# Ledger of designs, part 1: VH-VL binders against q92636r189to286

Every score and structure here is a prediction.

Target 1, 98 residues: q92636r189to286
Amino acid sequence: NISEKLHMECKAEMVTPLVTNPGHVCITDTNLYFQPLNGYPKPVVQITLQDVRRIYKRRHGLMPLGLEVFCTEDDLCSDIYLKFYEPQDRDDLYFYIA
Positions, changes and structure headers below are counted from each chain's first letter, unless a header gives other numbers; antibody chains are not in Kabat numbers.
ipSAE, averaged over its two directions, is called F for ESMFold2-Fast, E for ESMFold2 and O for OpenDDE. V2 adds 0.75 times the mean of E and O to 0.25 times the DockQ between the complexes of E and O.
[cut] marks letters that were taken out.

## First folded at step 1 (VH-VL; framework fv_maftivimab)

Design m7
Fold by ESMFold2-Fast, scan of step 1:
Structure m7 (fold): chain C 98 residues (1-98), chain A 121 residues (1-121), chain B 106 residues (1-106)
Amino acid sequence: as target 1 above (98 residues)
Amino acid sequence: EVQLVESGGGLVQPGGSLRLSCAASGFTFSDYAMNWVRQAPGKGLEWVSTISGSGDYTYYADSVKGRFTISRDNSKNTLYLQMNSLRAEDTAVYYCAKVDYEWLSGPFDYWGQGTMVTVSS
Amino acid sequence: DIQMTQSPSSLSASVGDRVTITCRASQSISDYLNWYQQKPGKAPKLLIYAASSLQSGVPSRFSGSGSGTDFTLTISSLQPEDFATYYCQQSYSYLTFGQGTRLEIK
């Protein structure tokens, strides 16, 4: 949305118990988005930042590449796990959410 | 009160094998990644291997890859390091170390006392 | 593989001195740097994590600073129990220790 201020965009994978989905992460002043790459059967994920309850930094392959985002507990939005390719991208995203 | 106690060190011939153990207590062992770190006499610290809390993921320093195997038994709160094809340069005190994997990952917050492995003819 | 270089390799100081030890990474590691203290015959002890966070139970005379590639450990007023070897460690990509800085009584 053109009225939102874009803070950053980077490559990442969204990790689920059965499937990992490569794509792009975008964060604005109000929303976190994940856009899967073409050919992957997942819709665009949108999380309103005010719905985020907890956020945890995680390791993947001995690198600080993981980020778990936990939403409201009434099942209005799903928890997500993002695996980044660059630790700096993970840390920058964390800065805008936390 | 976190405690880590290593055992199994000793004198071994070049080309030989040895298995180290680390008995853990005072924390939920299966929730934390565990590490082996070694230190040759009079030298600095060298990371050797890491194992995830579940035991499903293992990582090794290039110097030991293919020769050493890290494993754990979460029902016994015990970490292991199987060392094969030992070389003189593997002579060191071997430490068991716990990683702090809360919201900020990475530092080794607790260490065992170490066990000495000497590879010599 | 990320290489960690400490400076100096050894340092002589007196009780009450301000001591600074430096650690340099071969590439940027953000703030994923930890400092350890090791006394002769003992296991290392964590002093500082995330470049500047003091570990619980560590005296306030210890402090860490830096980000990216250049980091420092400072002891504001050296005490007799502080004579030891100090190691930096990056935890950004795998794990690599510096070679150590031996702090000796003058």
Scores: ipSAE 0.027, ipTM 0.709, lowest interface PAE 6.4, mean pLDDT 86

